# Miniprotein binders against q96jn8r1131to1294, part 86

Target 1, 164 residues: q96jn8r1131to1294
Amino acid sequence: TLEFLENHGKNILLSNGNRTATRVASYNQGIVVINQPLVPQLLVQVRIDFLNRQWTSSLVLGVITCAPERLNFPASACALKRAAWLLRGRGVFHNGLKICEKFGPNLDTCPEGTILGLRLDSSGGLHLHVNGVDQGVAVPDVPQPCHALVDLYGQCEQVTIVNP
Key: E = the ipSAE of ESMFold2; O = the ipSAE of OpenDDE; V2 = 0.75 times the mean of E and O plus 0.25 times the DockQ between their complexes.

## First folded at step 8 (miniprotein)

Design td5 (at its last look DockQ between E and O 0.02; V2 from the best seeds 0.00; counts 0 for: pae O 8.4 > 1.5, pTM O .736 < .8, other shape alone 5.991 > 2.5, placed apart)
Fold by ESMFold2, look of step 8:
Structure td5 (fold): chain B 164 residues (1-164), chain A 96 residues (1-96)
Amino acid sequence: as target 1 above (164 residues)
Amino acid sequence: DELERKIREIILRAMELVRKGELEEALELIVEAIRLAVENKDKELLVTAIWIIAYIARKLGDPELLEKVLELAEEAYELTKSPDIKYYIERLEKRL
């Protein structure tokens, strides 16, 4: 079964059989990683459970290509300058460099209840799903193995892994 | 600084062309970005640019292009020691 990895951001509390992640302090230190690498045909989905609209920015979603079990996570995913492809706001970023201005919805405005999904296609393209709807290829040809990452940043205080 | 900003803009434009399927035009831009990043020793931008050109080369499938890009990626690996570039080198080698 898909679970959040025990190695996570300092402000994360795991619950619900490690399928729910809650940021219990501050606005950052909220990185979580799914315990199984993405492979073709695997759809990883998380539901946004709780948002605190006090903050302006919200969650970051994406993948890392480093083994996550012993990785020393930074305070925020945007500080990942190696081995990271991230969706932030409306943009797509590689190692902190914007590589797409607008892709999919604005993550900063996704409401509670939104289900966000990540999968690889047969060509190694990273797809975003929103409420079950494929948004297309966010990043072509991501190196494998890669691991799905969520940063419970700013507004986003809780997410839960859900089945497709 | 100014050159770094120019390289970032070229990379963003090249990716716009990649997303539109205009791979030959994207290739022209990314070659320039790589040249500038190597000259400026901008390791972080070089890693991204190599990812893009390696993807373009594999999609176009021209053996001469694949060999040229492989040589370029090997040079970039020596400059950056990036594990991601090593992955792309292996992918390019398998295409040949």
Scores: ipSAE 0.693, ipTM 0.875, lowest interface PAE 1.2, mean pLDDT 91
Fold by OpenDDE base, look of step 8:
Formats: C-alpha cells, sequence, structure tokens
Structure td5 (fold): chain B 164 residues (1-164), chain A 96 residues (1-96)
C-alpha cells in the first residue's frame, strides 16, 4: 500500500492511514515522501485537497534518489541540492538548478481536486500525469531506485495519495 | 537587462547615500530596488538589497527595527531559492 513515510517535514500531520498529508502550520516544512520506490509503469498519484490563497506558490512534485528514511528535510524541496529532480511551476529542476523552463501545466495554478501523477517508463523517463493525462517526459533517465516526493508548499495545504 | 541595470544603479546610489549618512533616503531607494528586483525575479540583487536594509537599520541605531529586519532578512535569504519569495518581500516592505 502506498503511503507517506513517517519521516516528513515538521509541519506535516499524516492521517487516513498515512495517505493524507496536511500542512498544519506556516507555508513550508511540508515535505513528504511516498514509502514505495517508483518502479517502471507504476503510476503514483496525489490529489490536491486544499489550497490556502494566503500564499502565492503551490506544491512541488518530484523524486529523490537518496534513502528517504534518513533524509533531513529542509524547509522546502527547493533547498535539496543533491539527488533531487523537482517539478515547480512549469519548470523542471535538478539539485536546485532549472533544467527546463516550460514543461506541462503550471503547478502553481492547479486547482483543488487536481490529480498529479508520476510514472517511470521503461527507459527510465519520469512522466508527469495531470488528471490522468500523460504530459510527457519531465526527466529522462532518472536513477533508480527513486521515491516520489511532494512538498506541500505555499498554497498547497493538503494532499492525498489516490489510486489510479 | 535594462531593468537589471536600473536596479543596480539604485543600489549603488543608495550605498552612496549611506556613506554620506543620508540613511532615510537610502532606505527609500533600497525598498524601490527590492520591488524592482521582485518584478524582474532577480534573486541576487534582491538578497543584496535585503542585507543593505539590515545594514541601514543598524546604522540608524534602531534596535527594534534592526531585529525585525534581520529576522526578515534571514527568512528572505533562505527563501531566495523558494517560489514564494515575493510574499516575504512584501512583508518586509510593510514592516519598514
Amino acid sequence: as target 1 above (164 residues)
Amino acid sequence: DELERKIREIILRAMELVRKGELEEALELIVEAIRLAVENKDKELLVTAIWIIAYIARKLGDPELLEKVLELAEEAYELTKSPDIKYYIERLEKRL
């Protein structure tokens, strides 16, 4: 069963069998990692449950290739400087550096109810799915094993892992 | 490029005012630089401006202001790598 690890940002409260993550304070410290590593053709999805318009940005979605159980989470995913591939806004980032300017829809403007998915293809390409629609390869040749990461940042205050 | 140049010029002018002891006017200029840096998404110049404000606050001899500015400066600095830096800049401006 897919669930968020107990090792998470300090402002996160897990519920619903650890399938729901809620940021209960401030705008940051909201990183969560899904327990099972991504395997080829497995679609992992989260739904944006609640947005707080007090903030301007929204969630960051991506993968990490380090051991998530031992990771000391920074205040935001943007501060991850190694072993991280992240989708933020319309950009793709590797270890904090933008490697693509325009990819897929703007994550900062996804409304509540949006379902975001990550999937590895047989070639190691990381795909973004939005409401079940494959947006294409965000990152080619992602090292494995890797774990899906969600940063409940800014507006995004709650997400839930959902089945395809 | 043009906007970046303008921001740099404002910062330099502000620093000159600081050297002359015209701290209030310098503060106004730096706040303007911050706004422009946010518009231009220039994180480097934004960080520079934030720390200049801290410096000005120290020179003004206002411990309360200094404390507030330093707090915000630290937060803003960390957030230069975050997508929501604009929010912190706005907060900073409101407190100055």
Scores: ipSAE 0.009, ipTM 0.275, lowest interface PAE 8.4, mean pLDDT 85
ESMFold2 (binder alone), look of step 8: mean pLDDT 79; pTM 0.741

Design td6 (at its last fold request DockQ between E and O 0.82; V2 from the best seeds 0.82)
Fold by OpenDDE base, fold request of step 9:
Structure td6 (fold): chain B 164 residues (1-164), chain A 96 residues (1-96)
Amino acid sequence: as target 1 above (164 residues)
Amino acid sequence: DELERKIREIILRAMELVRKGELEEALELIVEAIRLAVENKDKELLTTAIWIIAYIARKLGDPELLEKVLELAEEAYELTKDPDIKYYIERLEKRL
């Protein structure tokens, strides 16, 4: 069963058998990691449950290749300088460095109810899914094992893991 | 830092070329990025550049290039100790 790990940002409250993450304070400290590592053809999806339009930026989505249970999370995923491939806005980032300026839809403008998915293909390419539509390879050749990461940042105050 | 900015720009352009399938041109750029990153001791940028060149090398499949990239990756690992580089070294060794 897919769940968020207990090691998470300090402003996160887990519920619904650790399938729902809610940021209950401020605009940051909202990183969560899904327990099972990504393997080829496994589609991991989260639904945006609640947005606070007070902020401009929204959630960050991606993967980490380090052991999540031992990770000391920074205030935001963008501060990760190792073992991190992230999608923010329309950009793709590796360890904080932009490696793609325009990929897929703008995550900062996804409305509530949007379902975002991550999947590895057989060649190690990381795919983004939006409402069931494969947006293509965001990151080729991601190290394995890796874990899906969601940063409930800015607007995004709640997400839930959903089945494909 | 001007040099850091230059390296970042080269990496971004290299990835654009990779996405377009222009692997030979991307290779030329990323080699330059690696050189500059080593000289400037930019460990984070070096890690990204090594990831990219390893990908390009595996896609092109040239044995001599693969060997050269393996050497570069080994050197980079000595400098950064980044486990992700170690992962790519192992894949290069197995030609996977």
Scores: ipSAE 0.882, ipTM 0.946, lowest interface PAE 0.5, mean pLDDT 95
Fold by ESMFold2, look of step 8:
Structure td6 (fold): chain B 164 residues (1-164), chain A 96 residues (1-96)
Amino acid sequence: as target 1 above (164 residues)
Amino acid sequence: DELERKIREIILRAMELVRKGELEEALELIVEAIRLAVENKDKELLTTAIWIIAYIARKLGDPELLEKVLELAEEAYELTKDPDIKYYIERLEKRL
């Protein structure tokens, strides 16, 4: 059973058996991590439940390659300077460095109800899924083990883990 | 600052080439990015560049290239102490 890990951002409240994460204050401190590493063929999916369009930017989605249980998370995922492979807006970033300008949809414009998924392929490629549709390889060779991360940043105030 | 911007642009272009499957061209660019990042002592850019060249080397499979890239990765580990570079080293060794 996939759940959000108890080690999470300061402004996160977990509910629904730790399958729902809500950012209850501010615009940041909203990092959550899935409690199992990605393995080939495991599809981790979250649904965007609630957006506050007052903010300009929205959630960040990706993986970290270090053990998350005792990690001290920064205020936002974009401040991770090691072990981080992130999708933000349409861009793909490694340790804060843009490595792809445009990949997949613009995360800043995804509406409530959008289901976003992460999966490793057999070659270590990180795939993004949007509403069940594979968008292709965002990162061709991610170190393993890696752990799926969502940062409930800005607009994004609630997500829920959903079954494929 | 100015050199940092140049290195970032080279890395982004190299990844564009990688995504297009133009690995030989990407290799030329990323070798330049690594040399500049070492000279500029830019540990974060070096870490990303090492990830890219390690990937290219494994895809191309040339033993001489793999050995050279392994040497670069070992040096980058000493400069950065980034555990992900140990993973890249292990993957390069398995490819040899």
Scores: ipSAE 0.849, ipTM 0.930, lowest interface PAE 0.7, mean pLDDT 93
ESMFold2 (binder alone), look of step 8: mean pLDDT 76; pTM 0.701
OpenDDE base, look of step 8: ipSAE 0.789; ipTM 0.912
ESMFold2, fold request of step 9: ipSAE 0.733, 0.721, 0.754; ipTM 0.900, 0.902, 0.907
ESMFold2 (binder alone), fold request of step 9: mean pLDDT 77, 77, 76; pTM 0.711, 0.712, 0.706
OpenDDE base, fold request of step 9: ipSAE 0.881, 0.880; ipTM 0.946, 0.946

Design td7 (at its last look DockQ between E and O 0.02; V2 from the best seeds 0.00; counts 0 for: pTM O .765 < .8, placed apart)
Fold by OpenDDE base, look of step 8:
Structure td7 (fold): chain B 164 residues (1-164), chain A 96 residues (1-96)
Amino acid sequence: as target 1 above (164 residues)
Amino acid sequence: DELERKIREIILRAMELVRKGELEEALELIVEAIRLAVENKDKELLITAIWIIAYIARKLGDPELLEKVLELAEEAYELTKDPDIKYYIERLEKRL
């Protein structure tokens, strides 16, 4: 079953069989990684459960290609400088560099209840899904294996892995 | 957006000046970029500009300017409520 790894950001509390991640302090240190690597056609989805509107930024969603069990997480996913493809706001980032200016909806403005999904296609393209709608290829060729990463950042204080 | 483009251009010019060691002139440009970024609610460019100005301040060895940068960052945070700016502030405070 899909669940978040025990190796996570310092401010994360896992619950619900490790399917729910809650950031219980501050605005950062909220990185979690899903245990199973992405494989083609596997849709991994998380639901935004709770937003603290004290902040204006929200969750970061993406993938990492390094071993997640041994990863020393920085305070924010944006500080990952290797093996990281991230969706933040409307941008796509690779190792901290913005590689796409406008992609999909603005993750910073997704309301509670929004279901965000990641899926690899048969060609290695990483797709973003929003409430079940394929937003297209965010990253055309992602190295495998890779793991889905969620950074509970800013206003995003809780997410839950949900079934497709 | 035209204003965003303008801000980016200013930042690029400032960065070039920094590379040339013309820090004081770069500072003037970055301050302008910050004002425009605040006006345009461009958080990304705002954060970039703040980091650059902090860099300039450190290179100039001007602790008073660093304090001013901190104040500016705090103001920017209050306006944007952006955690990236909050993080920056926390890092600056640890260095001061």
Scores: ipSAE 0.421, ipTM 0.777, lowest interface PAE 0.9, mean pLDDT 90
Fold by ESMFold2, look of step 8:
Structure td7 (fold): chain B 164 residues (1-164), chain A 96 residues (1-96)
Amino acid sequence: as target 1 above (164 residues)
Amino acid sequence: DELERKIREIILRAMELVRKGELEEALELIVEAIRLAVENKDKELLITAIWIIAYIARKLGDPELLEKVLELAEEAYELTKDPDIKYYIERLEKRL
């Protein structure tokens, strides 16, 4: 089954059979990765469980293309300068470079209970789903294998992997 | 860095054109971005630009363009050692 990988940000506590990730300190060090790479038939979904509105920004969602099991994660996903495609706020980023100004909804405004999904189509396109609705191709050509990543940054303090 | 900022703006503009399906216009911009990134020795911007031009070349499908972009990607790999560029090289080779 899908779980968060035990290699994660240092402020993360895994629970619920490693299907729930909680950031238990500070505003960062909250990177988690799904334990299986994306394949075209796999929809990875997480529910936003808890937001602390005392911060001004929220989670980051995306993929990395390097093997995550022994990767040394930075304090935040924004510092990933290699092998990363990330959705943050309204933007899409490759290795820290903005490549799309507005794609899908603003992730910083998604309320608790929002279910965010990622899947890879057979052409290498990375799709975002929001509450079951496909938002389209965020990134047209991501190398495989790639691994779904969530950074519990700022407002977002807990997410849980949920079934499609 | 003024040149770095210019390259970033060109890349963002090129991706806007890609999303609109204006691939020939995007190609023109991304070729310029690559030239500037090589001159500026900006390996990070070069990696992104190579991803974009490799995608454009595969969508356009012109054999002469594919061969030219493959050579460019091979040079970029030698400069950056980025494994994702090797993936793009393989994708370009399959189209030839």
Scores: ipSAE 0.724, ipTM 0.893, lowest interface PAE 1.2, mean pLDDT 91
ESMFold2 (binder alone), look of step 8: mean pLDDT 76; pTM 0.700

Design td8 (at its last look DockQ between E and O 0.31; V2 from the best seeds 0.46)
Fold by OpenDDE base, look of step 8:
Structure td8 (fold): chain B 164 residues (1-164), chain A 96 residues (1-96)
Amino acid sequence: as target 1 above (164 residues)
Amino acid sequence: DELERKIREIILRAMELVRKGELEEALELIVEAIRLAVENKDKELLVVAIWIIAYIARKLGDPELLEKVLELAEEAYELTKDPDIKYYIERLEKRL
């Protein structure tokens, strides 16, 4: 069963069998990592449950290739400078470096109820799915094993892992 | 940096082509990006370009190209001595 690891950002409260993550304070310290590593053709999805409009920006979605159980999470995913491929806004980032400017929908403006998915293809490409629609390859060759990461940042205050 | 900007633009265009399935043209661009990244000693962009070319190689089903990718990465490491490139080489080897 897919669930968020107990090692998470300081402002996160897990519930619903660790399938729901809620950021209960501030706008940051909201990183969570999904327990099972991504494998080819496995679709991992999270639903945006709640947005707090007092903040700007929203969730960051991506993968990390380091051991998540021992990771000391920074206050935000954008501070990850190693072993991180991240989707923020419409951008794709590798270790903080923007490698794509206009990819898929703007994550900062996705409404509540949006289901975001990550899937590795057989060639190691990481696809973003939005409400079941494949947006294409966001990350080219993802090192494996890797784990899906969600940063409940800014507006995004709650997400839930959902089955395809 | 002008050259860095150029490399970024090539990478962006290559990724667009990859998403369109135009892999041959993407390959040409990424090879150029790698060359320029080495020239400019841009380690970060070099790593990205290496991953992209590896993906293209697998998409094309070209094992010879994958071997070439590894060679390019090794050459890049020798030139830059960047530990991240070394790390990615090791990870790439595990997937070959």
Scores: ipSAE 0.301, ipTM 0.696, lowest interface PAE 1.4, mean pLDDT 90
Fold by ESMFold2, look of step 8:
Structure td8 (fold): chain B 164 residues (1-164), chain A 96 residues (1-96)
Amino acid sequence: as target 1 above (164 residues)
Amino acid sequence: DELERKIREIILRAMELVRKGELEEALELIVEAIRLAVENKDKELLVVAIWIIAYIARKLGDPELLEKVLELAEEAYELTKDPDIKYYIERLEKRL
């Protein structure tokens, strides 16, 4: 069963059998990680449940390649300087460095109800899915094992893990 | 830091070329990025650049290139100790 790990950002409250994450304060400290590494054909999906439109930026999602159970998470995922591959806005970042200017939709404008998915292909390519539609390879060669991460940043105050 | 900004721009451009399938041109750029990152002792940018050149080398599959990139990756590992570089080294070795 996919769940969010107990180790998470300081402003996160887990509920619904650890399948729902809510940011209960501020605009940051909202990192959560899925409790199982990605393997080919495993599609991890989260639904955006609630947005607070007073903020400009929204959630970040991606993967980390270090073991997440005892990591000290930074205030935001974009401050991860090692072992991180992130989609933010329309950009793709590795270790805080932009490696693609425009990929897929702008995450800052995704509405409530959007279902975002991550999976690896057989060659280690990281795919983004949006409402069930594969957006293609965001990152061509991610080291394994890697772990799906969501940062409930800014607008994004709640997400829930959903079945593919 | 002007040099750091230059390295970041080179890496972004190299990845644009990789996404277009222009691997030989991307290789030329990323080799320059690695040289600059080593000179500047920028461990964070070096890790990113090594990921890119290791990927390019495995896609091109030329044994001479794979050997040269393996040597670069081993040097980068000694400088950075980043575990992801060990993963790239193992993938390069298996490609040979």
Scores: ipSAE 0.709, ipTM 0.894, lowest interface PAE 1.3, mean pLDDT 92
ESMFold2 (binder alone), look of step 8: mean pLDDT 75; pTM 0.685

Design td9 (at its last look DockQ between E and O 0.49; V2 from the best seeds 0.00; counts 0 for: pae O 4.5 > 1.5)
Fold by OpenDDE base, look of step 8:
Order: C-alpha cells, then structure tokens, then sequence
Structure td9 (fold): chain B 164 residues (1-164), chain A 96 residues (1-96)
C-alpha cells in the first residue's frame, strides 16, 4: 500500500493510514515522500484536498533519488540541490535549476480535487498525469530507484494518495 | 549569467524535441549544451545535460553514440567530480 513516510516536514500531520498529509502551520516545512519507490508503469497519484488562498504558489511534485528515510528535509523542495527532479508551477527543475519553463498545467493554479500522478515509462521517462491525462514526459531517464515527493507548499495544505 | 541562460534555453528546446520524438535534432542541441556547460563550468546544468543525452542515445539505439556519451560523462566527471555523474557512468557501463 502506498503511504507517506514518517520522515516528513515539520509542519506535516499524517492521517488516514498515512495516506493523507496535512500541513498544519505556516506555508512551508511540508515535504512528504511516498514509501514505495517508483517502478515502471506504476502510477502514483495524489489529490489536492485543500487550498489556503492566503498564500501564493502551491504544491511541488517530483522525485528524489536519495534514501528518503534518512533525508533531512529543507523548509521547501525548492531548496533541494541534489537528487531532486521537481515540477513547480509550469516548470521542471533539476537540483534547483529550471530546465523547462512550460510543461503541463500550472501546478500553482490547480484547484482542489485535482489528481496529480507520476509514472515511469519503460524507458525511465517520468510522466505527469493530471486528472488521469498523461501530460507527457517531464523528465527523461530518471535515476532509479526514486521516490515520489510532494511538497505541500504555499496554498496547498492537504493532499491524499489515491488509487488509479 | 548570460551563458547559463543560453545553456538552459538549449536544454529546454532539446527536451521539447525529445517529447516530440525528434531525437536527432535534440541530440545536436544537447551536445552543444554540454560543450557550453563545460566551458562555463556549470556543474548542475552539465549533470542535467548528461542525463538527457544518455536518454536520447538509448532511444536512438546507437551503440557508437552510447560510447561517445560515456566519454563525455567521463570527461565531465573529471571536471566536476560530481557523484551523480559517477553514478551515471557506472550505470551506463552496465548497459554496454
């Protein structure tokens, strides 16, 4: 079963068998990592449950290639400078640097109820899914093993892992 | 940094081409990006470009190209001593 790891950002409260993450304070310190590594054809999805409109920006979605159980999380995924491939806004980032400016929908404006998914294809390409629609390859040849990461940042205050 | 911006733009265009399946043209761009990244000593962009070129090479199914990618990666590692590049080298060697 897919769950968020107990090693998470300081402002995160896990519930529903660790399938729901809620950021209970501030606008940051909200990184969570899914327990099972991504494998080809496995679709991992999270639903945006709650947005707090007092903040700007929203969740960051991506993968990390380091051991998540021992990771000391920074206040935001944006501060990850190693082993990180991230989707933020419409951009794709590698270790903090933007490598694509316009990819898929703007994550900062996704409404509550949006289901975001990550899937590796047989060639190691990382696909973004939005409400079940494959948006294409966000990152080619992702190092494996890797784990899906969600940063409950800014507006995004709650997400839940959902089955395809 | 102007050169960094240029490199990033090249990578962006290359990735767009990759997504379209236009791998040959993407390859040309990424090679240029690698060259410029080395020149500008942009470690992080270099690592990114190396991963992309490796993907392209595998998709094209060109063993000679894969060898060239390995060479580029080795050169990049010597320059940067980046463990991610080292990891890739080891991974690529298992595929050759």
Amino acid sequence: as target 1 above (164 residues)
Amino acid sequence: DELERKIREIILRAMKLVRKGELEEALELIVEAIRLAVENKDKELLVTAIWIIAYIARKLGDPELLEKVLELAEEAYELTKDPDIKYYIERLEKRL
Scores: ipSAE 0.022, ipTM 0.381, lowest interface PAE 4.5, mean pLDDT 87
Fold by ESMFold2, look of step 8:
Structure td9 (fold): chain B 164 residues (1-164), chain A 96 residues (1-96)
Amino acid sequence: as target 1 above (164 residues)
Amino acid sequence: DELERKIREIILRAMKLVRKGELEEALELIVEAIRLAVENKDKELLVTAIWIIAYIARKLGDPELLEKVLELAEEAYELTKDPDIKYYIERLEKRL
């Protein structure tokens, strides 16, 4: 079963059988990782449960290619400078470098109830799904194995893993 | 700095071409970005540029290009020690 990994950001409380992550303090320290690597045909989906609109920025979504079980996460996913392909705001970033200015929706404006999904295609392309709709290839040729990551940043205070 | 900004702009432009399927034009840009990143000793930008050129080379499939990019990736691995580059090397080798 898909769960959030026990190794996570310091401000995260896991609940609901480790399928729900809540940021219980501040605006950062909210990185969580799914407990299984992405494989072709696996769709990892999270629902945005709770937003606090007092913040300007919201969640970050993406993958890391290093083993997550003992990794020391930074305060924010945007500080990852290795092994990271991330969707933030309107853009796509590799190791902190913008590689696409606009892909899919602006994550900073996704409302509560939005279901965001990640999957790899058979060629190693990373796809974003929004409310069940495939947005296309966000990143070609991601190294494998890779692991789905969510940073409950700023506005985003709670997400839950949901089944397709 | 100014050179770092130039390399970032070239990489972003190259990726825009990759997404449009203009791989030969993207290749010209990413070769320049790699040259500049090596000269500037910018290991982080080099890792990204190697990912891009390795992808382009495998998509184009020209054996001479694949051999040249493999050599380049091996040198970049020595400089950066980034495990992702080792993955790209393996993918290039399998393509040959």
Scores: ipSAE 0.820, ipTM 0.922, lowest interface PAE 0.8, mean pLDDT 93
ESMFold2 (binder alone), look of step 8: mean pLDDT 75; pTM 0.689

Design yd1 (at its last look DockQ between E and O 0.92; V2 from the best seeds 0.79)
Fold by OpenDDE base, look of step 8:
Structure yd1 (fold): chain B 164 residues (1-164), chain A 82 residues (1-82)
Amino acid sequence: as target 1 above (164 residues)
Amino acid sequence: SPEEIVEEVKKLIEEAIWLAMKGDKTKAVELLQKALDLVNKLGDTELQKAVDDALKAIDNGDPWLAELILDEALELAEEKSE
């Protein structure tokens, strides 16, 4: 069963069998990691449940290749400078460096109810899915094992893991 | 002292990002400008550039990017001040 790990950002409250993450304070400290590593053809999806419009920006979606159980989470995913590939806005970042300027839809403007998915293909390419539609390869070759990461950042205050 | 300046810069940066995240770009820029003034006293060109770039990011409505830019630079500045 897919669920968020108990090791998470300090402003996160897990519920619904650890399938729902809610950021209960401020705009940050909202990183969560999904328990099962991504394997080829496994589609992991989260739904944006609630957006708080008092903040700017929104969630960051990505993967990490370090052991999530031992990770000391920074306040924001932007501080992950090792073993991290992140999707935010329309950009793709690797260890703090932008590796793609424009990719897929703008994550900052995704409305509540949007379902975002991550999937590895057989070649190690990381795909972004939006409402079930494959947006293409965001990262061409991701080391394995890797874990899906969601940073409930800015407007994004709640997400839930959903099955395909 | 250099370490005191860095600490004040850090506080200004943190508050600026918070304000930017609240949508108060103007006040965020003001605080970063104050930070920049303090950084100039340090003579740390790397941190100075980071603050400049962060200012641009805030101006473009991207506080996340500003935070990214400033994170490593601030860490390095702290190390230099020790």
Scores: ipSAE 0.738, ipTM 0.867, lowest interface PAE 0.6, mean pLDDT 94
Fold by ESMFold2, look of step 8:
Structure yd1 (fold): chain B 164 residues (1-164), chain A 82 residues (1-82)
Amino acid sequence: as target 1 above (164 residues)
Amino acid sequence: SPEEIVEEVKKLIEEAIWLAMKGDKTKAVELLQKALDLVNKLGDTELQKAVDDALKAIDNGDPWLAELILDEALELAEEKSE
């Protein structure tokens, strides 16, 4: 069963059998990681449950290839400078470098109820799904194993893992 | 000392990012301008550019990008001062 790992950002409270993550303070310290690595048959989906519009910016999605169980997460995903590929706003970032200016929709505009998905294709390409619609390949060849992550940043205060 | 200046700049940056995240762009820019003035006294051109680029990012409503830019630059500046 897909769950968020117990190792997570300091401001996260897990609930609902570790399938729901809530950021309970500030705008940051909200990194969570899915407990199973991505494989081509696995679509990891999270629903945006709650946005606090008093903050600016919203969640970051991505993958990491380091072992996540004992990793010391930074305050924000932007500080992941090693083994990370991130989707934020319309940008794609690799280890702190923007590698694509515009991919998919602007994640900062996704309302509550949006379901966001990550999966690998057979070539190791990372796909973003938005409300069931494949947005194409964000990152062409991600090393395996990798784990999906969400940074509950800014406006995004709660997400829940949902089945495809 | 250079170390004390870098620590003060770091405090200003952290407060500025928090203000920008709360939507107070004007106060965030004011604090980053103070940080830039201190960095100018330090003479660290790499950190000057980073603070200036972060100012633009915050003014454009993108504090996440400002945080990205400043995280790397501050680590380098701390290494120089140690």
Scores: ipSAE 0.760, ipTM 0.883, lowest interface PAE 0.9, mean pLDDT 91
ESMFold2 (binder alone), look of step 8: mean pLDDT 79; pTM 0.743

